VH-VL binders against Putative multicopper oxidase GMC1 (GMC1). Designs and how they scored, part 6

Target 1, 132 residues: Putative multicopper oxidase GMC1 (GMC1), of Saccharomyces cerevisiae (q04399r243to374)
Amino acid sequence: LINGKSSDGETIKIGFNTEYLLLRIVNSGMSGTQVFHLDGFQLIVLEADGIMIKPFIVQTINLAVGQRYTILVKLKSDTSFIRMINGCNKMMGYITKQWWFYKEGAHLDLPKNPNDVSIEHLPGFTKAELYR

## First folded at step 17 (VH-VL; from u3 with heavy chain G105S)

Design v6
Fold by OpenDDE, look of step 18:
Structure v6 (fold): chain C 132 residues (1-132), chain A 121 residues (1-121), chain B 111 residues (1-111)
Amino acid sequence: as target 1 above (132 residues)
Amino acid sequence: EVQLVESGAEVKKPGSSVKVSCKASGGTFSSYAISWVRQAPGQGPEWMGGIIPIFDRANYAQKFQGRVTITADDFAGTVYMELSSLRSEDTAMYYCARGDEYIYSDYFDYWGKGTTVTVSS
Amino acid sequence: QSVLTQPPSVSAAPGQKVTISCSGSSSNIGNNYVSWYQQLPGTAPKLLIYDNNKRPSGIPDRFSGSKSGTSATLGITGLQTGDEANYYCGTWDSSLSDYVVFGGGTKLTVL
């Protein structure tokens, strides 16, 4: 679930002049580890479970049930869209969803969702998490 | 103008450790990513890892995970790279290079002059 | 062995144009920005191009960059003897734990 929606291929509009994207993500599921990834972007983790921490950078973040993170994403000046990949572990059947961020005024034909998206190959995602 | 000044050449025995320093001046130090990039003779550059001093957490290439340690001293404006369990294949020029602010950029706009590390028995 | 593939060498006469290719995959060049570096003998790499086609200050417009699909190209016009060097492409691979990857390099010889 992303923002309470279970659908795939959704779009989120962001400001035209957005330089940084601040995301608050939470695993509100009953079971299963959630995987969060932005294709081509680094994730700066600022907060964990409501506590501000010394920031660190990852490419992929895993959220156990109930875990919360605040993520900062630095965008390029000419970034038009961002592909978000969200997946679940084995317990949840490795469900994978894709969402898109796009800048206002730069509404382009978004790339078609690839059919071969696999969270197993995301950097920073461990096999141990995959089988939880 | 931003300058990166690295420590002097090192000659080490296999199995030993080397620690190279990189002092940054002429700009904001703490918010920019400093990476270590090495280059073996006749080879291309290879990213080893980096640190954003204000985060005080380093990221490492998988190849060097567990063998390299990158740290920063904000007061001294200096970043350090320590490589342990040295082997002959570690013989290379070691560069520190500055990337983007708050992230590891796909580019490096400023480079140190490099530190030669020679590993030989 | 390098993540990005470059021709090992290129050559041309002074005043001519040369192009250096950099081939990758969807996870690196396909999804990320490309940078180019010039490395003169005995010196550190120097940034020539960033964000696919942008030149840092001080870099002449003889140097240009382009990107298409999973490949990038460095163009050098009005070739000068001083351009003889090794050239490397760089980018980020979103499928690796590493944050920066480089090509194997291209030796440019000015005839």
Scores: ipSAE 0.770, ipTM 0.906, lowest interface PAE 0.7, mean pLDDT 91
Fold by ESMFold2, look of step 18:
Structure v6 (fold): chain C 132 residues (1-132), chain A 121 residues (1-121), chain B 111 residues (1-111)
Amino acid sequence: as target 1 above (132 residues)
Amino acid sequence: EVQLVESGAEVKKPGSSVKVSCKASGGTFSSYAISWVRQAPGQGPEWMGGIIPIFDRANYAQKFQGRVTITADDFAGTVYMELSSLRSEDTAMYYCARGDEYIYSDYFDYWGKGTTVTVSS
Amino acid sequence: QSVLTQPPSVSAAPGQKVTISCSGSSSNIGNNYVSWYQQLPGTAPKLLIYDNNKRPSGIPDRFSGSKSGTSATLGITGLQTGDEANYYCGTWDSSLSDYVVFGGGTKLTVL
């Protein structure tokens, strides 16, 4: 579930003049690793499991149950939407969901959701813990 | 104004390592990614990797994983690139370059003059 | 071979117009921003265009950039003999760990 919603294709509104997006993400599930990715953006990790850290940049985050990160994303002025890809590790693979961040006033005709996103081939994908 | 100055030209034997420095001056140092880009004779540029001095990790191009190490010395205002297990194909002009702040930039508006690394026996 | 494809050379007379293409894929040009560089003989590359179509200060408006689908173009009007150089495109490739990949270059000859 993402913010209590299980459906694919949900949207999250952000301000028109947003230059940075600050996200606090947590795997609050009972089992299964969660994968988090913003297509075309770099994830600046600022805080891991409640502790401020020396920042580092990744393209994809892997979260075990109970892990949490605070991340910062730098946007461009012409960004109208951000495609969020979430993978949930189930059985022998991943179940993929796509959500969208969109800027206030943007037209909501979002790109079609491709069913075959390979979580294991996302840039920077790793099963290892990112925080050291 | 921002200036980037690479260390002097080097001639190396196959199998050895080279360490090149890039001294940054003018403007902010710690929050900008400094990238290393090389260019073999007659070829296009090739991004090798970069580092943001205030961040914990360098990032590397897939082609150079395991052979390149990029570090920063915030006190000296300098970044370093070390390329190991040199081959003749590593003969090129090596540049440091800079663009956007806080992220790895997909464009570079400041370039050093470059330094030549020649690998020959 | 480079990930981005450019014609090896183009030419035109002084005062005329030329375009230089850069072809890629959805994982690079299609979803990401394109930059263009001029490299005069014996010099470092110089940024002409970033974010697909923006010019840094000091670059004349006779240089322009555009992008459509998985292709980008650099346009140069009012050609001058000083424009004779190699030109490179660059962009992030989202399928690689490489935050920028470059084209192989296009040599512009001004007749």
Scores: ipSAE 0.554, ipTM 0.829, lowest interface PAE 1.7, mean pLDDT 85
Fold by ESMFold2, last read:
Structure v6 (fold): chain C 132 residues (1-132), chain A 121 residues (1-121), chain B 111 residues (1-111)
Amino acid sequence: as target 1 above (132 residues)
Amino acid sequence: EVQLVESGAEVKKPGSSVKVSCKASGGTFSSYAISWVRQAPGQGPEWMGGIIPIFDRANYAQKFQGRVTITADDFAGTVYMELSSLRSEDTAMYYCARGDEYIYSDYFDYWGKGTTVTVSS
Amino acid sequence: QSVLTQPPSVSAAPGQKVTISCSGSSSNIGNNYVSWYQQLPGTAPKLLIYDNNKRPSGIPDRFSGSKSGTSATLGITGLQTGDEANYYCGTWDSSLSDYVVFGGGTKLTVL
């Protein structure tokens, strides 16, 4: 679930002139590692488990149950939408969901029938702990 | 004006390591990503990795993971690159380069003049 | 082996126009900004084009960039003998941990 929603293809509106996106993500599930990725963007990790850290950049984040990260994303000046890929680890691999961020007032031109995404082949994917 | 100056040319034997420095001047240092890019004779450039001095760690191209270490000294305004387990294929011109602030740039508008590393016995 | 493919050479007479191509995939050129560099013999690369089609200050408008699908193009009009150089494309490949990948280069010869 993402914010209590389980459906694929959901959208999240962001401000028209937004230059940075600040996200606070948490794996609040009962089991399973969560994977988080934004296509074409670098993720600046600012906080781990509620503590401000010396920042670092990754392309893909993994979270064990109970882990939290605050991330900052620098947007491109012509960004109208961002594909968010989330993976939830289950016994048979990952269950994948795709969500979209979009700028308010932008003409939505979201890709139809997006390709399936292999979580294990996302750039920078690792099962190892990213911090500590 | 931003200037990037690499340390002098090096001649190394196979199996050894080399450490090259890049002194940045003429602007803000700590928030910009400084990348290392190499170019073998007659070949295209290769991004090796980079660092944002105020960030916790460098980022590396997969080809160089495990052989390259990039660090920064904020007071000296200097970024270092160390390449280990040298082999003849590592003979190249090594550049430091800069583009954008707070993230790794997909383009570089400032380049050092480069420094040669030659690996021979 | 570069993920971006460029023709190894191209030639044209002074005053003519020339086009240099750079072919990639949806994970690089298709979804990310393309840059172009000129490298004169014995010098560092010099940025000619960024963000697909923008010129840095000091680059003449004889140099232009564009992209279509998974291919990008550098155009040079009014070709001069001083344009003889190697030209490289660069972009982020968002399927890799490499934040920039470069083409193998195109040698431009002015005849």
Scores: ipSAE 0.543, ipTM 0.826, lowest interface PAE 2.0, mean pLDDT 85
Fold by OpenDDE, last read:
Structure v6 (fold): chain C 132 residues (1-132), chain A 121 residues (1-121), chain B 111 residues (1-111)
Amino acid sequence: as target 1 above (132 residues)
Amino acid sequence: EVQLVESGAEVKKPGSSVKVSCKASGGTFSSYAISWVRQAPGQGPEWMGGIIPIFDRANYAQKFQGRVTITADDFAGTVYMELSSLRSEDTAMYYCARGDEYIYSDYFDYWGKGTTVTVSS
Amino acid sequence: QSVLTQPPSVSAAPGQKVTISCSGSSSNIGNNYVSWYQQLPGTAPKLLIYDNNKRPSGIPDRFSGSKSGTSATLGITGLQTGDEANYYCGTWDSSLSDYVVFGGGTKLTVL
């Protein structure tokens, strides 16, 4: 579930002039490590479990149950869409979903490749399930 | 104009370590990513890692993980790259290059002149 | 060997147009912006093109960049003898831990 929805391919509208996207991510599940990835974007981690930290950059975030992160994403002026990849760890069968951020006014013809991403091969994903 | 000034040429023995410095001037230092890119003779550039000084955390290429250390001195406006356990294959020109603000961009707009590191017994 | 593939060499006479290709995959060129660099003998690489098709200040409009799918192209018109150099494409790969990847380079010879 993402924001209470079980569907795949959902969209989230963002402002046309957005230069930076601030995301608060929480694993509110009862079990399973969640994986968060934005295709083609670096994730600047600013906060971990309510504590502001020295920022660091990763490509993929792993969230244990109850973990929370605040991340910042830098966008370019011509960025129209952001593909979000979300999935589970091996124990949950690497279930994968994708959502889309899109800027207001952007064309809605989103490229959809549901089977071209493997959670286990995302950069920064670890089978050891290390927590930051 | 932004300038990146690197330290002088190094000649090292196998198994030793080398530390190269890159001093940035002419612009904002702390917010821009500084990367280290090396180039062996006759080969293309290879990204080693980088640091955004204000974050005080470096990112490394997998190939060099555990063998390279990148640090920054905000007061001196200088970034350092230390490569340990040197081998002959590490003989190359080592460049520092500036990327974008707060991220490792897909481009480098300013480059140092390079530091030649020669590893020979 | 290199993540991005370039032809080893290209050649043309002065005044002619040349193109240099850069081939990648969906996780690098397909998802990210491409940059191009010129490297003269004994010098550091110089940025020619960034964000696929933008020129930094001081770069003449003889140099152009384009991207389509998982490939990028550098175009050089009005070829001059001073353009003889190695050219590299660069980007980053969202499937690798490395944040920057380069092509193997193309040697441009002016006949």
Scores: ipSAE 0.760, ipTM 0.906, lowest interface PAE 0.7, mean pLDDT 92
Fold by OpenDDE, fold request of step 19:
Structure v6 (fold): chain C 132 residues (1-132), chain A 121 residues (1-121), chain B 111 residues (1-111)
Amino acid sequence: as target 1 above (132 residues)
Amino acid sequence: EVQLVESGAEVKKPGSSVKVSCKASGGTFSSYAISWVRQAPGQGPEWMGGIIPIFDRANYAQKFQGRVTITADDFAGTVYMELSSLRSEDTAMYYCARGDEYIYSDYFDYWGKGTTVTVSS
Amino acid sequence: QSVLTQPPSVSAAPGQKVTISCSGSSSNIGNNYVSWYQQLPGTAPKLLIYDNNKRPSGIPDRFSGSKSGTSATLGITGLQTGDEANYYCGTWDSSLSDYVVFGGGTKLTVL
């Protein structure tokens, strides 16, 4: 779930003047670790499981089943699109989904290539997540 | 204007540790990322790690994981970098540099003058 | 050895234009903004360009930056003797544990 929405990948419109994108993500699945990565952006983790924490920065975040994070993403003024890679740990490996955030006025012609990303090679990924 | 004042030159023996300080003044301290970038003679800059003081958590380059510790003292407006298990290859100029607010941006707009660390037996 | 690739050296006469290239990959220059630094002998790097093509205050318009694909270019017009320095490109890489990466540097010689 991202901001209360569950999908197999979708486009999400954000305000034109958005400077920060706040994402509340939760792994509500019965099994599988969720991995989130935003191309070209650092993830500022503000909240874990409903508790405000000392923020920290990562490039990739892993969510075990039941875990929740609030992530802050700092945007630049000329940022038009944000591609989020979401990997879900399955028996055969990670299944990837793409989420696209786009500012108002941006074109909706977004490239989609879910197979161009290897979850295991994302920065911050740990092998320990493969067992959860 | 923001200024970054670094501690003085260091001469260390292999296996020892060095701690360099970077005092920031002239602007907001806590919200901006301070990074440590070193430069060996004749080489390009190399990012070692950084800290956003308000977060009180540092990020490190993989190359230096476990060997470098970056800390911040908000009251003193100072960031510290400690490098342990020094090697001759660690001989370099060590810069502190300011990045963007809350993130390690792609740029550094303010730099310290650098601290020379020489590691020799 | 550097993540970003720059030519080792460039040279030109005073008043001429020079360009310095910086080549990377999709995970760094391709997805992120590029910065450029000038480093005079015995000094710390100085920010020349940020966000691909923006100049900080105090940087003359003789310096320009551009980005295309996985490459970036620094342009210097009206070359002056004082421009003789090392120039570095920088960005961050979304595929590395390191948050910041630099080029190997380019030595600019004013003939």
Scores: ipSAE 0.747, ipTM 0.898, lowest interface PAE 0.7, mean pLDDT 90

Design v6
Fold by OpenDDE, look of step 17:
Structure v6 (fold): chain C 132 residues (1-132), chain A 121 residues (1-121), chain B 111 residues (1-111)
Amino acid sequence: as target 1 above (132 residues)
Amino acid sequence: EVQLVESGAEVKKPGSSVKVSCKASGGTFSSYAISWVRQAPGQGPEWMGGIIPIFDRANYAQKFQGRVTITADDFAGTVYMELSSLRSEDTAMYYCARGDEYIYSDYFDYWGKGTTVTVSS
Amino acid sequence: QSVLTQPPSVSAAPGQKVTISCSGSSSNIGNNYVSWYQQLPGTAPKLLIYDNNKRPSGIPDRFSGSKSGTSATLGITGLQTGDEANYYCGTWDSSLSDYVVFGGGTKLTVL
C-alpha cells in the first residue's frame, strides 16, 4: 500500500515549478521492510525517525516497520516525470510497485514499465535488508 | 572562476597508501559535489567516489569500497582522497572534479589538472 | 569493459561533420542525462555537453549532443584540427552503486 492504495501505476501531481521534492516516507505496515527508489534520482536523506541528521545521499531507501525518513530530491528544470519504485522484502514476496510523480502541465504520456524491476537489483540495497 | 588545485605527483610502493588533495577556489565549496576520477594509461575515466562537504559524508564506487577514503576540510576548502593497499594497477592520473550542488550529477564542469600516482616496486 | 560503449575511433577531414555514438542501457543512458568530454593529449577532460544537449559557457555551437532511448550522440560540425582528441560520454547508472559511469572513449582523428 502507498498512501492507502494498493493499486499500481498511480500518479502524484507535483508543482510545475518544483525544483526540489521533499518527501516524508513512513513504513506503516505491520511487517516487512519497504524499499523506496526513484529512477534517475538521488535521495538526500535529511531526517531519520524524526531526528535531523547529517544529510547523506543514497539511491535506495530501506524502511523497516515504523521507520520514517525525510528525503530531498533535486529535480532538473526539464524533469516532467519521476518513476517511483516501491517494493517489499523477501518476506512479502518482493512485491514491487511503481508510481509516478508528474509536474503540473506535463503531458500525461507515462512511459510503459520498461523493465520488470526487482528491488533485489536496486543499487545500495543490502542483502541483509532482503530478509528483514 | 572555479579552480581545483591538486597536490603533486606521488610514487608509492605496493601495499602503501597515498593521499591526494584537491583545493577548490573561486566559488562555493561546501555545497558542490567533489568527485575523484582516475584514469589509467590508455583507458577512460573511472569514478572512484565523491563528497559533498556540507554533508560531510562521502559516497564510493563499489570497486573501491573499503580501500578509499574521501574527506573534506571546509576551512581549507580542500577535499582529500586516500587510497590504501596500493597495487600496480592503481597507477593512474587522479583527477578531482566538481559536479552539481547537493548531488552527484551526470557531469563534471571543473577538473583539476590531475595527480599522477605511480605504484611500483 | 566500460559500462558505456563508444566506437574506438572516428576520422574526418577539416570542415566536415562527425558523430560519436554512446550506447548504454535503460539504467544509465535510458534513465539519466548524458554528458560529453573532450580530452586533449596531456590534459584533463573538458566538459562539452551536459544534460544530453546543453553546452557549457565557452563551448562553441559546433558541438552538439542528443539522446534517444539508450543511446547518445555527440555531433561535431566544422571539424578543426584542434578537435583531434579523445571524447568520452558519461552518465550515471541507477542500477549501480557507482554514481558515474563513462564510455571507453573515441579517438577523433582529423585527416
Scores: ipSAE 0.699, ipTM 0.891, lowest interface PAE 0.7, mean pLDDT 91
Fold by ESMFold2, last read:
Structure v6 (fold): chain C 132 residues (1-132), chain A 121 residues (1-121), chain B 111 residues (1-111)
Amino acid sequence: as target 1 above (132 residues)
Amino acid sequence: EVQLVESGAEVKKPGSSVKVSCKASGGTFSSYAISWVRQAPGQGPEWMGGIIPIFDRANYAQKFQGRVTITADDFAGTVYMELSSLRSEDTAMYYCARGDEYIYSDYFDYWGKGTTVTVSS
Amino acid sequence: QSVLTQPPSVSAAPGQKVTISCSGSSSNIGNNYVSWYQQLPGTAPKLLIYDNNKRPSGIPDRFSGSKSGTSATLGITGLQTGDEANYYCGTWDSSLSDYVVFGGGTKLTVL
């Protein structure tokens, strides 16, 4: 679930003039790893499991149960939409959901035909991430 | 004015390593990604990797993974690139280049003049 | 053999317009921003266009960039003899996890 919602294709508004997006993400489930990716963006990791760290950049984050990260994302000035890809690991592979961030004031004509995505082929996917 | 200056030209034998430096001046150093780009004679440029000095973490092009090491000395304002197991195909002009702040760059608005690495017997 | 494909050469007379294409895929040009560089003989590349269509300070507006689908185009109007150079496109390629890949280049000749 993402913020208590299980549906695919949900949207999240962000400010029209947003240059940076600060996200605090957590795997609050009881089993399975969660995979988090913002299509076309770099994830600057600022905190891991409540501990401030020397920042580092990844393209995809995975979270074991109870793990949490604070990430910063630098946007381009003409970004209208950001595709968020979330994968939930189960014994049979991954269950994939796609959500969207969109800037306030943009025309709400979001892509509604998400392409099939392979979580294990996302840029920077790894089961182990190192902190610096 | 931002300037990037690579170390002097080098001639190396096959199988050896080369370490090239890039001194940055005229602006903020630590928060900007510094990349290494090479260009063989008659060929297009080729991104090798880059580093953001304050994060002290390099990222490498898939082609060069395992052969290249990029490091930064924040005090000296200098980025280093070491390429190992040299072969004749590594003969090229090597540039350092700068782009975005806080993220790895997808464009470069400042370039060094380049330095030649020649690999010959 | 580049990930991004450019024509090897183009020619036009002074004062005319040319376009230089750069073809890629959804993992690079299709989903990411394109940059363009001019390289005069014996010099480092010089940024002409970034973020698909933006010009850095000091680049005249006769240089333009655009992107459609998995292709990008550099346009040059009012050609001058000083425009003779090699031109390269560049972009992020997420299929290789490389933050930049470049085209093989296009030689522009002004006749």
Scores: ipSAE 0.383, ipTM 0.770, lowest interface PAE 2.5, mean pLDDT 83
Fold by OpenDDE, last read:
Structure v6 (fold): chain C 132 residues (1-132), chain A 121 residues (1-121), chain B 111 residues (1-111)
Amino acid sequence: as target 1 above (132 residues)
Amino acid sequence: EVQLVESGAEVKKPGSSVKVSCKASGGTFSSYAISWVRQAPGQGPEWMGGIIPIFDRANYAQKFQGRVTITADDFAGTVYMELSSLRSEDTAMYYCARGDEYIYSDYFDYWGKGTTVTVSS
Amino acid sequence: QSVLTQPPSVSAAPGQKVTISCSGSSSNIGNNYVSWYQQLPGTAPKLLIYDNNKRPSGIPDRFSGSKSGTSATLGITGLQTGDEANYYCGTWDSSLSDYVVFGGGTKLTVL
């Protein structure tokens, strides 16, 4: 579930002049490691489990049950949408969901959700469930 | 104007380590990503890793993970790259280059003149 | 060998137009912006194009960049003898741990 929804292809509107996107991510599941990825964007991790940390950059974050991260995303001026990839680890069958961030005022002709995304092949994903 | 000044040429033996410095001036130092890019003779550039000094954390290419260490001295406005367990294949020109603010961008707008590292027995 | 593919060499006479291609995949050129670099013999690479088609200050409008799908193109009009150099494309691959990838380079010869 993402924000209480199980559907794919959902959209989240963001401000037109957004330069930075701040996201708080929580794995509130009962089991399974969650994977979070933004296609084409680097993730700046600022907070882990409620504690501000020295920021570091990753392409993909892995969240064990109960883990929380705050990430910052730098957008380009001409960025109109962002594809969010969220899924589970191998134990959960690599279930994958895709959502979209889009800037208000932008054209709503979002790309179709492709089925070419593989959680196990995302950069930074670890089968060993190593966390930082 | 931003300038990146690198340390002088190095000649090393196999198995040894080399540490190259890159001093940045003429702009904000701490918030911009400084990357190390090497180029072997007759080949294209290869990204080794980078650091955003304000984060005090480096990212490395998988190829060099465990063998390269990138650090920053904010007071000196200098970034360092140390490569250990040198091999003949490490003979190359080593450049420091500035990327974007707070991220490793897909471009480098400022480059050092490069440091030649020669590994020979 | 290189993540991005470029033709090894191109050539043209002074005053002519040349194009240099850079081909990648959906995870690099397809998802990210492309930059181009000129490297004269014995010098460091110089940024020519960033964000697919933007020129830094000091770069003449003879140089242009474009991107379509998973490919990018550098255009050089009014070719000059001083343009003889190696040209590299660069971008980021969102499927690799490496944050920057380059092409293998194209040697431009001015006839």
Scores: ipSAE 0.756, ipTM 0.904, lowest interface PAE 0.7, mean pLDDT 92
Fold by ESMFold2, fold request of step 19:
Structure v6 (fold): chain C 132 residues (1-132), chain A 121 residues (1-121), chain B 111 residues (1-111)
Amino acid sequence: as target 1 above (132 residues)
Amino acid sequence: EVQLVESGAEVKKPGSSVKVSCKASGGTFSSYAISWVRQAPGQGPEWMGGIIPIFDRANYAQKFQGRVTITADDFAGTVYMELSSLRSEDTAMYYCARGDEYIYSDYFDYWGKGTTVTVSS
Amino acid sequence: QSVLTQPPSVSAAPGQKVTISCSGSSSNIGNNYVSWYQQLPGTAPKLLIYDNNKRPSGIPDRFSGSKSGTSATLGITGLQTGDEANYYCGTWDSSLSDYVVFGGGTKLTVL
């Protein structure tokens, strides 16, 4: 579930003048790792498990149960939408969901067939712990 | 004005390693990614990797993963690139380059003059 | 072979205009921003265009950039003999760990 919703293709509106996106993400599930990716954006990790850290940049984050990160994303001036790709490690692979951030007032032509993503081929994907 | 100066030219044998430095001056150093880009004779540039000095780790191009190490000395205003297990194909001009702040830039508006690394028997 | 494809050479007379193309894919040019560089013989690359169509300070407006689909174009008008150089496109390929990939280059000859 993402924010209590299981639907694919959901959208999240952000302000039209947004230059940076600050996200606090947590795996609050009972089992399985969660994978988080913003297509075409770099993830600046600022906090791990509530503690400010020396920042690092990744393209894809994995979260074990109970792990949390604060991330910062620098947007381009003409960014209208951001594809969010989420994976949950279950069964023999990953269950994939795609959500969209979009700026209010943006005219969006979202891609069709949003379920066509391989989690294990995401740039920077790793099963290893990101921070210790 | 921002300036980037690489260390002097090097001649190396196959199988050895080389460490090249990039001294930055004339602006903010710590929050900008310094990237290493090489260019073999007659070929296009090739991004190798980079580091943001105040961030915890470098990032590397897939082709060079495991063979290149990039580090920064924030006090000295210097970034280092070490390339190991040298081959003749590593003969190239090596540049340091800089663009946007806080992220790995997809454009470079500041370049060093470059330094030659020659790998020959 | 580079992931971004450029014609190996173009030529034109002084005063004329030329375009240089850069062809890629949805994971690079299609979804990301294109930069262009001029490289005179024996020198480092020099940024001409960033963010598809923006010129840094000091670059004359004879240089322009555009992007359509998975292809980008550098335009040069009022050609001068000093424009004879190699030209490279660059962009992020967001399917890779590599934050920049470059084209193989286009040699511009001013006859």
Scores: ipSAE 0.580, ipTM 0.831, lowest interface PAE 1.4, mean pLDDT 86

